# Designs tried in a protein design chat: VH-VL binders against q0atu2. Part 366

Target 1, 119 residues: q0atu2
Amino acid sequence: MLDKKARIRTSREYRNVFEKGKRLSGRFLIIYYVENALDNNRFGFITNKKIGMAVIRNRIKRQLRAIVREYQGQVKNKHDIVLVARAGIGKSSFEGMEKDYIAIMKKAGLFARNANKID
Short names: E, the ipSAE of ESMFold2; O, the ipSAE of OpenDDE; V2, 0.75 times the mean of E and O plus 0.25 times the DockQ between their complexes.

## First folded at step 17 (VH-VL)

Design uj61 (framework fv_recibokibart)
Fold by ESMFold2-Fast, scan of step 17:
Structure uj61 (fold): chain C 119 residues (1-119), chain A 121 residues (1-121), chain B 108 residues (1-108)
Amino acid sequence: as target 1 above (119 residues)
Amino acid sequence: QVQLVQSGAEVKKPGASVKVSCKASGYTFTGYYMHWAKQAPGQGLEWIGEINPKSGGDNYNQKFQGRVTMTRDTSISTAYMELSRLRSDDTAVYYCARDKFYWEELYFDYWGQGTLVTVSS
Amino acid sequence: QIVLTQSPGTLSLSPGERATLSCRASQSVESEYLHWYQQKPGQAPRLWIYGASSRATGIPDRFSGSGSGTDFTLTISRLEPEDFATYYCQQYGDAPLTFGQGTKLEIK
């Protein structure tokens, strides 16, 4: 789904985003984000046992990657962004997660201007 | 002991700027986010924004964007909030409060004593 | 933004009575992200209940919190003189973070 170059891979890279970045809380997601020195965006995904059983966590991770992939063209370049799933996300619809992702990315100023005007 | 000690009361004229400080002690300053909140006289609390003291990364309530700036100085474990273009309805007590760095159990466990900012002609 | 509405605005009771304070959210808030703070005149707010039902360190067991979804309650089983204060609920479920307008608990 999401190109390997667009994924945050190591625990050190995740820690870098948390420590050097900033954050914003959404209904189902918290994002931590920082500008990178690369020519592309990278995304990380965190789910934990508080979300639910492995089957639920795996479904959430898959759906979040699909959402991120769908909207990657609207994201301002050169950012590392970690999405942390919050309590309640397991009861959300795909549409609900998608709406929260769009809302939080806009609030963070990470969506390019006029993204909502693309016909 | 964990303490957040804020600067003293300020009286400003409309159109001026004010910079309030919050000095942290008793914990690792860069291990917690710092938030600021406003409380107008006789009113409830309103969240202004937050800063990552390690990086300086900051996020604001959109209501205050354009007028508020948060900064910090890690050498003296102090966070700052500057509010510009002051108006009469900016008269309020401003509080700093610390918050956990990671996503679990986010709440304000320690608060500064507050700084009264009065905007008058 | 999520609007938190507290009721009543003012609650006048005597020591020894039970107090029940309500906090209603305009949208569902996970219990883990609903908190209560106590504030006395001239003082900073103090964390009182976090995650809807967990007492903060040092808070007496006469205080309890409950609720889920859009409806949350702070209960004081038997009021003591030091309990008369303003109580604020807060949500950390969706930015911007918001507080209720407060319930002032005053001596009758």
Scores: ipSAE 0.754, ipTM 0.904, lowest interface PAE 1.2, mean pLDDT 92

Design uj62 (framework fv_recibokibart; at its last look DockQ between E and O 0.89; V2 from the best seeds 0.79)
Fold by ESMFold2, look of step 18:
Structure uj62 (fold): chain C 119 residues (1-119), chain A 121 residues (1-121), chain B 108 residues (1-108)
Amino acid sequence: as target 1 above (119 residues)
Amino acid sequence: QVQLVQSGAEVKKPGASVKVSCKASGYTFTGYYMHWAKQAPGQGLEWIGEINPKSGGDNYNQKFQGRVTMTRDTSISTAYMELSRLRSDDTAVYYCARDKFYWEELYFDYWGQGTLVTVSS
Amino acid sequence: QIVLTQSPGTLSLSPGERATLSCRASQSVESEYLHWYQQKPGQAPRLWIYGASSRATGIPDRFSGSGSGTDFTLTISRLEPEDFATYYCQQYGDTPHTFGQGTKLEIK
């Protein structure tokens, strides 16, 4: 449900984030992130193969997209952000993934105004 | 042969700064993150932070945020860690260590030999 | 942050004995992110076991790692003289990445 302009689509775009950005580890996620030259944010999603079968990995991607969509208005603009689901994420609940996303985005300094409203 | 060679021991006064270097050889310097860790005498290890040597992007352990700066010079394959406003509990051996860029098998596979920093009255 | 507590602090044994070193995490750590390092005096740490149970290159099969969740173990089935060192567990499961305080394995 992310707008098409808010998605990282090409291999080149993904490689740019990994090579030119920086990263932070959370319990279930690693984020790689870099400033972009656009007026908007873009998000990418990768699942670790150790999570499980493809259907489970696709479910995890859908859940992460939903979480990102919920909080996208609070993210500082002009960033490309790749969320990598770590091997242990399959043992987490949706709420656990959401809390981890909030925590890692705060640690990265990627949330802007209304920071006090993030739980 | 991967090798990380650090600068020599330093003796500093409280309030000064120290800049430790870590020269890499035997691999593509910009292909691995560089980390720094502290080991106080007779104590365990503390992670200080990491730098992406290609971009210069860094992240620090909150404990050291505000006093630590990590930089690099890719032309000589060298990473640096500067610690400012030194105090006596900064006396320690400081190590550089590398890990991969990507999310699989992240561990510190090669370490520098360590640099002793002594903060004296 | 995730606190790793190793026990015992010091383990005094003779060559030929079995050693068991424990690492307990304050929060669950996925096994893939739990690592062990060996350090001898005056030397840098060396990667020993990664992902809780995988031996690093060149590490003898007398070393084995196990565990999950909050409890992890490093076992040495038959101690050799070169095995006497300090062993640290480390988690790469959250930032900051933390180490245990170490278990010193010393010769009796």
Scores: ipSAE 0.734, ipTM 0.895, lowest interface PAE 1.3, mean pLDDT 91
Fold by ESMFold2-Fast, scan of step 17:
Structure uj62 (fold): chain C 119 residues (1-119), chain A 121 residues (1-121), chain B 108 residues (1-108)
Amino acid sequence: as target 1 above (119 residues)
Amino acid sequence: QVQLVQSGAEVKKPGASVKVSCKASGYTFTGYYMHWAKQAPGQGLEWIGEINPKSGGDNYNQKFQGRVTMTRDTSISTAYMELSRLRSDDTAVYYCARDKFYWEELYFDYWGQGTLVTVSS
Amino acid sequence: QIVLTQSPGTLSLSPGERATLSCRASQSVESEYLHWYQQKPGQAPRLWIYGASSRATGIPDRFSGSGSGTDFTLTISRLEPEDFATYYCQQYGDTPHTFGQGTKLEIK
């Protein structure tokens, strides 16, 4: 699980990310993101009824939190990032969600230098 | 009632910059994202990028990254796209288009009339 | 990036005939993110069908969209003179958003 300090929790905090930030769409995810004035990153997660029933939405949220936690150290510091699950995510594998997360974070410029690049 | 009105045609030399405007009316300007697209003669449409008019936050197609800048002025409900270091293959009609702010039903529902930019020596 | 290939490039038909326009994606696209636009010479594109099958406001019911995965189709059941235009498919799934090269529907 993500530490409570690393979570966006209130409606006002979510609205702040949408209104003051920018976004980028991926295959299974849309992210909204903005730089914050804190010492750490914070993540929010949105699933809607189009994905499926509560049990499916809860599974997706759990898997996304696990992915975010795994790559936490690669995310540029001081950002609020909201992940919105898109249609089709419920049919995706864990690996598919992970790939999409990495791709969208790289496109957004939110990941540190790619350690796998031959330079 | 929703209208997007773009600036007039431009003729530029290679290496110059061009700034195209898109004035919105008939809706809350800061309630929708604005996109820009390119259509070269005889070619299909190509997405350039998007801007959040409320914040100025912008994201670009990697193909144009480094040469394109999107801005807006909320006091006059106008979005801008500036393309620098112009090349002959930048000759195209450029369109602005409106899109929803939130993640559902994302599509370009209203478009500007287009601005022809001609780059020639 | 996702490449959209439209076929045929040009379709020559007469008013009253049925038109079938194809859009094929290089990788799977969720139907909700596949859209069609109509464009006439000298005009901006206009949203025509969104989410593969939903008609935009004011679009006649002779137009229908269908498809899923990599294969999408726009069908016009009985062509009217005003329907002769270029049609573009677009995916709004993965960034960058991409368009097909267009199918030009012309009078025979």
Scores: ipSAE 0.867, ipTM 0.930, lowest interface PAE 0.6, mean pLDDT 92
Fold by OpenDDE, look of step 18:
Structure uj62 (fold): chain C 119 residues (1-119), chain A 121 residues (1-121), chain B 108 residues (1-108)
Amino acid sequence: as target 1 above (119 residues)
Amino acid sequence: QVQLVQSGAEVKKPGASVKVSCKASGYTFTGYYMHWAKQAPGQGLEWIGEINPKSGGDNYNQKFQGRVTMTRDTSISTAYMELSRLRSDDTAVYYCARDKFYWEELYFDYWGQGTLVTVSS
Amino acid sequence: QIVLTQSPGTLSLSPGERATLSCRASQSVESEYLHWYQQKPGQAPRLWIYGASSRATGIPDRFSGSGSGTDFTLTISRLEPEDFATYYCQQYGDTPHTFGQGTKLEIK
């Protein structure tokens, strides 16, 4: 589980990312991201009802959190990042989600150049 | 009514820069992302990038990264796209277009009239 | 990037006929993120169909969109003179948000 300090939790925090940040649309994810004034990164996750039932949405959130946790050490520091699950993500494998996350984060320039899977 | 009005045609030499403007009216400028697209003569459309008019946050097509700069002036609801180090294949009509600020509906519902940029020696 | 290939490149028909335009994606695109635009010479593109099958505001019901996965279609049931234009499909399923090369619908 992501550390409490590494989570975007309040509506105000989410709104701040949306309004002050950048946007990048991937295949399964849209990320909104902005620099923060903290010493750590914070992540938020959004799944809407179009994705599926609550059980599915929760599963997707768990999977996304796992992915984010695995790669968090390779993400540029001092960023608030909101991941919005897009249509079709529920049909994707975990590996597919991971691949999309890596791709979109690289496109956003949020990963180190030679970021690899952490063993 | 929503309107996006772009600046006039430009003629530039290779190596020069061009800055195209897009003035928005009829809606809240900061409530929608502004995009730019390129259409070379007789060809399809190519997405250049987008900008968050509220924050100035931008995202560019990697193909144009390093040569394109998108800005905005919220006081006059105007977005700008500057393309530098121009070459002949930059000759095209450039369009601004808006889409939703959030993720619910992402398509370009309104477009500018286009700006012809001609790059010739 | 996702490549959209439209066919045919040019479609020559007469008013009153049925037109079928194809857009094929190099990889699967959710219907929600596939759109169509109409463009006439000297004019900017105009949103025509969004989400594969939803007509934009003011678009006549003779226009319809369908498809899923990698294959999408724009259909005009009975062509009107004002329908002759170039139609572009576009995907918003990945960045960059690519367009097809267009199908020019011209009068025979």
Scores: ipSAE 0.792, ipTM 0.927, lowest interface PAE 0.8, mean pLDDT 94
ESMFold2 (binder alone), look of step 18: mean pLDDT 92; pTM 0.940

Design uj63 (framework fv_recibokibart)
Fold by ESMFold2-Fast, scan of step 17:
Structure uj63 (fold): chain C 119 residues (1-119), chain A 121 residues (1-121), chain B 108 residues (1-108)
Amino acid sequence: as target 1 above (119 residues)
Amino acid sequence: QVQLVQSGAEVKKPGASVKVSCKASGYTFTGYYMHWAKQAPGQGLEWIGEINPKSGGDNYNQKFQGRVTMTRDTSISTAYMELSRLRSDDTAVYYCARDKFYWEELYFDYWGQGTLVTVSS
Amino acid sequence: QIVLTQSPGTLSLSPGERATLSCRASQSVESEYLHWYQQKPGQAPRLWIYGASSRATGIPDRFSGSGSGTDFTLTISRLEPEDFATYYCQQYGDTPQTFGQGTKLEIK
C-alpha cells in the first residue's frame, strides 16, 4: 500500500494534474504528470468501465499500487502522477503491467538514470 | 464549425529553422490536445509530438527530440511547431491535428490543411 | 515502437468491386486504439474509421472496419469513384503513435 502522503486524493488534485500537466501513452497505461511544490511524489489511479467489472477494476488498482510502491524510490522527486488504466490491461499479466509502467516512466523522463530493476 | 488553419509554404536552407502555425477555431482551444505529424513527399505519416494547450506541456517522438519545440498562444488559439537545424530529409508537409484531452476516444478527428516545408541548398 | 505494415501497397480495382485493405501490427493493439484515415492527393488526412470498426461522421456504410490483436482490415463493399485514395492505419496504443505506410487504391 502507498503511504497516505504519496496519494492524490481529491478531484481538485486530479484536475490540477490533468490541466497543468502533460501526458504520455503506453500500451496499458496513460500517465498525466506535473511537477509539484511538495517534498515528495504523489500518485493517482484511474480505472474506467471499459476495463471490465468492479472486481477486475479493483484488482488492477491494487496491482498498479503495488508496482508504483515497488519502484517509488526510482521516480524523480516532486511530481504528481496519475496512472489511467487503458483497455486491455485486464487481459495483461502483472509482469506486463510492470513492464509497461517502467517503459512509460522512462519515456517520460521520470525515472532516475539507473532506475531499471529488470535486466 | 471546427477548423485548423496552418501557415503557408516555406523554403529554407539547410541549418535554418522553421516555425509553422496552426490556428484553431470553432471549439474551446484549451479543451483538446494538439498534435503534429510529418509526411515526406510520396511517403506515409509520422507522429512528431503533442502539446497540452492549457499548460504548454509537451511530449515528442524521440526521433525529433532535440530539434523540435511545440508552443501555443491561447490568446489567439494558435499552436506552433518549430523545427531547427533543418536537413534535406525534413522536406515534407507538416500537419497539425486535434485530439481529445482525456483518455477516452483518442484519435485525430480534425486536421489542418498542411504546410509544405522545402529544405534546399 | 509498434510498426504497422499495410498490404497491398497499391490495389488496382474498378468501380463496383470490393476492396479489402490489411493492416498488421508488430505487437498486439487494442481495437479501441486502431484507426483508419483517408487521404486524397493534395489534401489532409481525414478520420475515416476509429476504434477499428466505428465509422466517423458522414462516412458511407459501404465502409467497414474489423479486426483485433495484430490483424486489422478495412473493407469497401462496392467501390465508388470517390473512394480511390490512400488509406492509412494508425495505432494510438503506445507512444510514439505510428501509422502504416498506406495502401493506395487506384483505378485499374
Scores: ipSAE 0.847, ipTM 0.919, lowest interface PAE 0.7, mean pLDDT 92

Design uj64 (framework fv_recibokibart)
Fold by ESMFold2-Fast, scan of step 17:
Structure uj64 (fold): chain C 119 residues (1-119), chain A 121 residues (1-121), chain B 108 residues (1-108)
Amino acid sequence: as target 1 above (119 residues)
Amino acid sequence: QVQLVQSGAEVKKPGASVKVSCKASGYTFTGYYMHWAKQAPGQGLEWIGEINPKSGGDNYNQKFQGRVTMTRDTSISTAYMELSRLRSDDTAVYYCARDKFYWEELYFDYWGQGTLVTVSS
Amino acid sequence: QIVLTQSPGTLSLSPGERATLSCRASQSVESEYLHWYQQKPGQAPRLWIYGASSRATGIPDRFSGSGSGTDFTLTISRLEPEDFATYYCQQYGDTPMTFGQGTKLEIK
């Protein structure tokens, strides 16, 4: 499970990331990201109706949280990162979402050299 | 009335740098991303990068990474694109264009008039 | 990166005819992320169609966009003199954002 401290929860916190952050789009994901003043990373997740029915959106959200959790140790500290699922994500495999996440995070410079995949 | 007004034409020597401006009016400058695109003579458009005017957060097309810098001045609602180490193939019209904040509106609804940059060897 | 190939490069037609402009992507692009721009000589591009099929504000009904996956089309049902211009497709289905090379619609 993704730790409570590692989750963006309030609309104000989401707005802060959108307004003050950088943006990078991948095939299935857009990330918005900004350095925070905390001692840890926080993640937010947005899925909207363009993805599909509630059952699909809920599955996607769970899978994205699992991917973020797995690669948590590779992410540079002190960032707020919001993952916005794009329209085509509902047709993607888990592996496809995972590869897109890794590619975007590398392009954004958010993966640390000494970080390792979480077991 | 939304307007994006760019600085005038520039002629530069190879190796120099150029800084093009784009002054926004008629909307909240910090509410929209600003993008820059290149159009070489007789060719299509090429995306250079984007900046969030509220934060200054920027991202660039890998092809231009290391030679381009985007900045802004919120006090005068103006965005800037600086391109360094100019080469002959940088000769082009450069456009600024705005993109709304929302993740599903990744298109340009308003464009500047363009700035011709000529690099003479 | 996703390469957008437009065809034909130049399309020569007369007013009153139907024009069909093609944009083919090197990999699948969700329709929501494919857009079309019109550009006349000496002018900036102007948003024409967004999300593959939605007309931008002020664009006449004779223009329609369609397509999905890798194949997208801009259709002009009955050409008017003011429609002769270069049309560019654009995708933001993946980074970096890319444009096609353009189709120049010229009067015959």
Scores: ipSAE 0.429, ipTM 0.817, lowest interface PAE 2.7, mean pLDDT 88

Design uj65 (framework fv_recibokibart)
Fold by ESMFold2-Fast, scan of step 17:
Structure uj65 (fold): chain C 119 residues (1-119), chain A 121 residues (1-121), chain B 108 residues (1-108)
Amino acid sequence: as target 1 above (119 residues)
Amino acid sequence: QVQLVQSGAEVKKPGASVKVSCKASGYTFTGYYMHWAKQAPGQGLEWIGEINPKSGGDNYNQKFQGRVTMTRDTSISTAYMELSRLRSDDTAVYYCARDKFYWEELYFDYWGQGTLVTVSS
Amino acid sequence: QIVLTQSPGTLSLSPGERATLSCRASQSVESEYLHWYQQKPGQAPRLWIYGASSRATGIPDRFSGSGSGTDFTLTISRLEPEDFATYYCQQYGDTPRTFGQGTKLEIK
């Protein structure tokens, strides 16, 4: 489950992920990620005006949080991960975003034991 | 002025390792990602990987993973790419290139001059 | 991975003529993530057009880029002698980042 403890909240925390971590680009997402000193994962979400109007950006944020929550159990523990939505995400389907998230997390080596199957 | 200056040509035997350097000047070294690309004789470009010079965090093209290691030394603004267990098909010009830190305007705006690595017995 | 296919492989033209270079992607690529580089023999690639249509600093206005989805084009309205080089398209969408095989512009 994605609760408050699983959220990156402050500008300082976001900056630490960008500066201390590394990144991987996908079709609709870029992730920045770094191992943390906590005993849980934390996620951050960034959407910018290139995606579209506020209504589109808010929908995308909700859908990304839902995807992250659904697959939280597969993510290797002790990581801070920031998901940045790319320009094309506003035209993607929910399934398209989900597939991209899974693909990126696998490429990054962040899924501990990936039992997921993409239909 | 932004410059990326690479080390000179290398001739190696199969099974050896090679370490190519890329010295940056004219900008804040830790403010940009550094990438490496391969160009075999008469062929196109192939992306090898990227490194965050601030942290040393690195990601590789799966094709090269296990044989390539990227590092950097921030005190001398220099990035390195080491390729191990060399084969004849590693003969190529290797380029470093810089890229923006953040998700906006991601492209390779400046390139090193290239380093020819020849693998032959 | 996204495969970029450029055509023609070689384009033989004279100075003063118009050149049209094609880049086709195996999957849709957002225009913002499609770039073109120029490379001359013995030299490093140089950023030429970024985001499908934006000229890099110092690039003459006879160069223009266009396209979206899977089809992208680099056009040179009136070739000058210094334009004869190899041009590569590149996608910065999916990892790994990939390049086309190049189109060589040569003097006829």
Scores: ipSAE 0.832, ipTM 0.912, lowest interface PAE 0.7, mean pLDDT 92

Design uj66 (framework fv_recibokibart)
Fold by ESMFold2-Fast, scan of step 17:
Structure uj66 (fold): chain C 119 residues (1-119), chain A 121 residues (1-121), chain B 108 residues (1-108)
Amino acid sequence: as target 1 above (119 residues)
Amino acid sequence: QVQLVQSGAEVKKPGASVKVSCKASGYTFTGYYMHWAKQAPGQGLEWIGEINPKSGGDSYNQKFQGRVTMTRDTSISTAYMELSRLRSDDTAVYYCARDKFYWEELYFDYWGQGTLVTVSS
Amino acid sequence: QIVLTQSPGTLSLSPGERATLSCRASQSVESEYLHWYQQKPGQAPRLWIYGASSRATGIPDRFSGSGSGTDFTLTISRLEPEDFATYYCQQYGDTPLTFGQGTKLEIK
């Protein structure tokens, strides 16, 4: 379960991430992300009508929260990260969403434990 | 009328740096991401990266990471791409192009005219 | 990265003929994220078709795009002299963004 302190809650906080942050597009997810001045990470989730009907959008949100929760310990501290679900995510498996999340977080340089230094 | 106007052609020696500009007009500069692309002579297009003009937050194609720096100056609505440690295979036309700020309908609707960078001895 | 392969590399046709340009992706791309650009010599690329099938503003209706998954097509029903140019497909479905190598449409 994601604690309340680990969630981006207000429209103002979401806007802050979009306006001050960076963007990276993945297969099923786009992330907007920015370093924060807090002692923890916060996550936001956006699903829109392009994904499908409400039952699909609610399932996707639950599955994304579960994925974020599972990999929470690998994320570099002090970031606000908004996950935006893309068209096609409704057709993906849980494993497919998980793989895309891992891939995009690695591409963004946001995974601390799996970071590699180029020799 | 939306316009992206780029700086003029440059001739550089190997090992030098080049900084190309892209001046935007006709829209809110900070409302759109700016991208850069490379096109070697007679070849296709290659994406270099994107910058959030509001924050300066930048993201690169890993092929160019470490040699390219994107910046912007909001006071004059201008984006910049600086390429360092130039090699002969950096000879190309470089384009800026704008893209939606948010996740809907992401495509390059307006492009600059291009800047030819020639790297030769 | 997603590799886009366009075929043919060069297509030589006459005005009045139909042109069919193919773009194949190394992995599935949602139609919404596949785009086509037209480029003439000495000019910047111009957005032509976005989301696989939507014509950009000002693009004549003789142009149509189609496809899904890994196979996408740009069709010109009846070539006009102004249509001879290089066409590039692009995917925005995964970072890094990539373009095909282009199909050059030449007058026969």
Scores: ipSAE 0.758, ipTM 0.902, lowest interface PAE 1.1, mean pLDDT 91

Design uj67 (framework fv_recibokibart)
Fold by ESMFold2-Fast, scan of step 17:
Structure uj67 (fold): chain C 119 residues (1-119), chain A 121 residues (1-121), chain B 108 residues (1-108)
Amino acid sequence: as target 1 above (119 residues)
Amino acid sequence: QVQLVQSGAEVKKPGASVKVSCKASGYTFTGYYMHWAKQAPGQGLEWIGEINPKSGGDKYNQKFQGRVTMTRDTSISTAYMELSRLRSDDTAVYYCARDKFYWEELYFDYWGQGTLVTVSS
Amino acid sequence: QIVLTQSPGTLSLSPGERATLSCRASQSVESEYLHWYQQKPGQAPRLWIYGASSRATGIPDRFSGSGSGTDFTLTISRLEPEDFATYYCQQYGDTPLTFGQGTKLEIK
């Protein structure tokens, strides 16, 4: 689970990321992202009915939070990032989601030069 | 009535820069992303990149990164694409096209008429 | 990047005939992110089919799209003279966004 201060929670905060940010589409994820004026990164997560039943959507959210948490030290400081799960994510493996996350974050320029898992 | 109207044809020398405009009307300019695509003579379409008209946030296809810059002017609902250090293989028709702001229904429902850029040596 | 390969490159048919245009992706693309555009000489592309099977506004019933995974098809059940054009498939399933090379439908 991610720390509370590392989470985007309100509709207003989500809208700010969409309106002021950039967008990048990956295989299983779309990210919207913007630099913030805080001392930390914040993440938001969106899943919709096209992914599947509530049990599946909850599993996807938990797995995405775990992936984000694992790589949070590689993310460039002071960003708000919203991950939107795309149709097809429910058919992917955990490793597939992880690889897509790393690829999209690198394409966005949001990972540090030598981004790797924190030991 | 949604319209995207692009600037007229340009003829440039190698090494020069070109800036193409795309003026939007009939919708809320800041409610849609704007994309640019290239079509070389007799060839297919190639995606160049996109810009968020509200923030100016831009993302480019790596193939054009370093030579392309996208900007906008919200006061006149106009998007711009500037391509620098022109080469002969940049000769093409360039199109702007709009796309929904959110993650639903992402496709290019309206396109500009195209701008022919000719690079001759 | 995802490469889209269209076949045939050129399809020569007469009005009244059935046309079948293929688009194959190098990687699986969710149907919702596969689109088709029609382009006539000297004109901009026009959205024709979105999400593999949904007709855009004003597109006649003779056009249908189908497919999933890596194989997608655009079918015209009975060609009209105005249907002769180049058709491009496009994926929005991964960045960079990519288009197929096009299938030119020409009158025989």
Scores: ipSAE 0.620, ipTM 0.891, lowest interface PAE 1.7, mean pLDDT 91

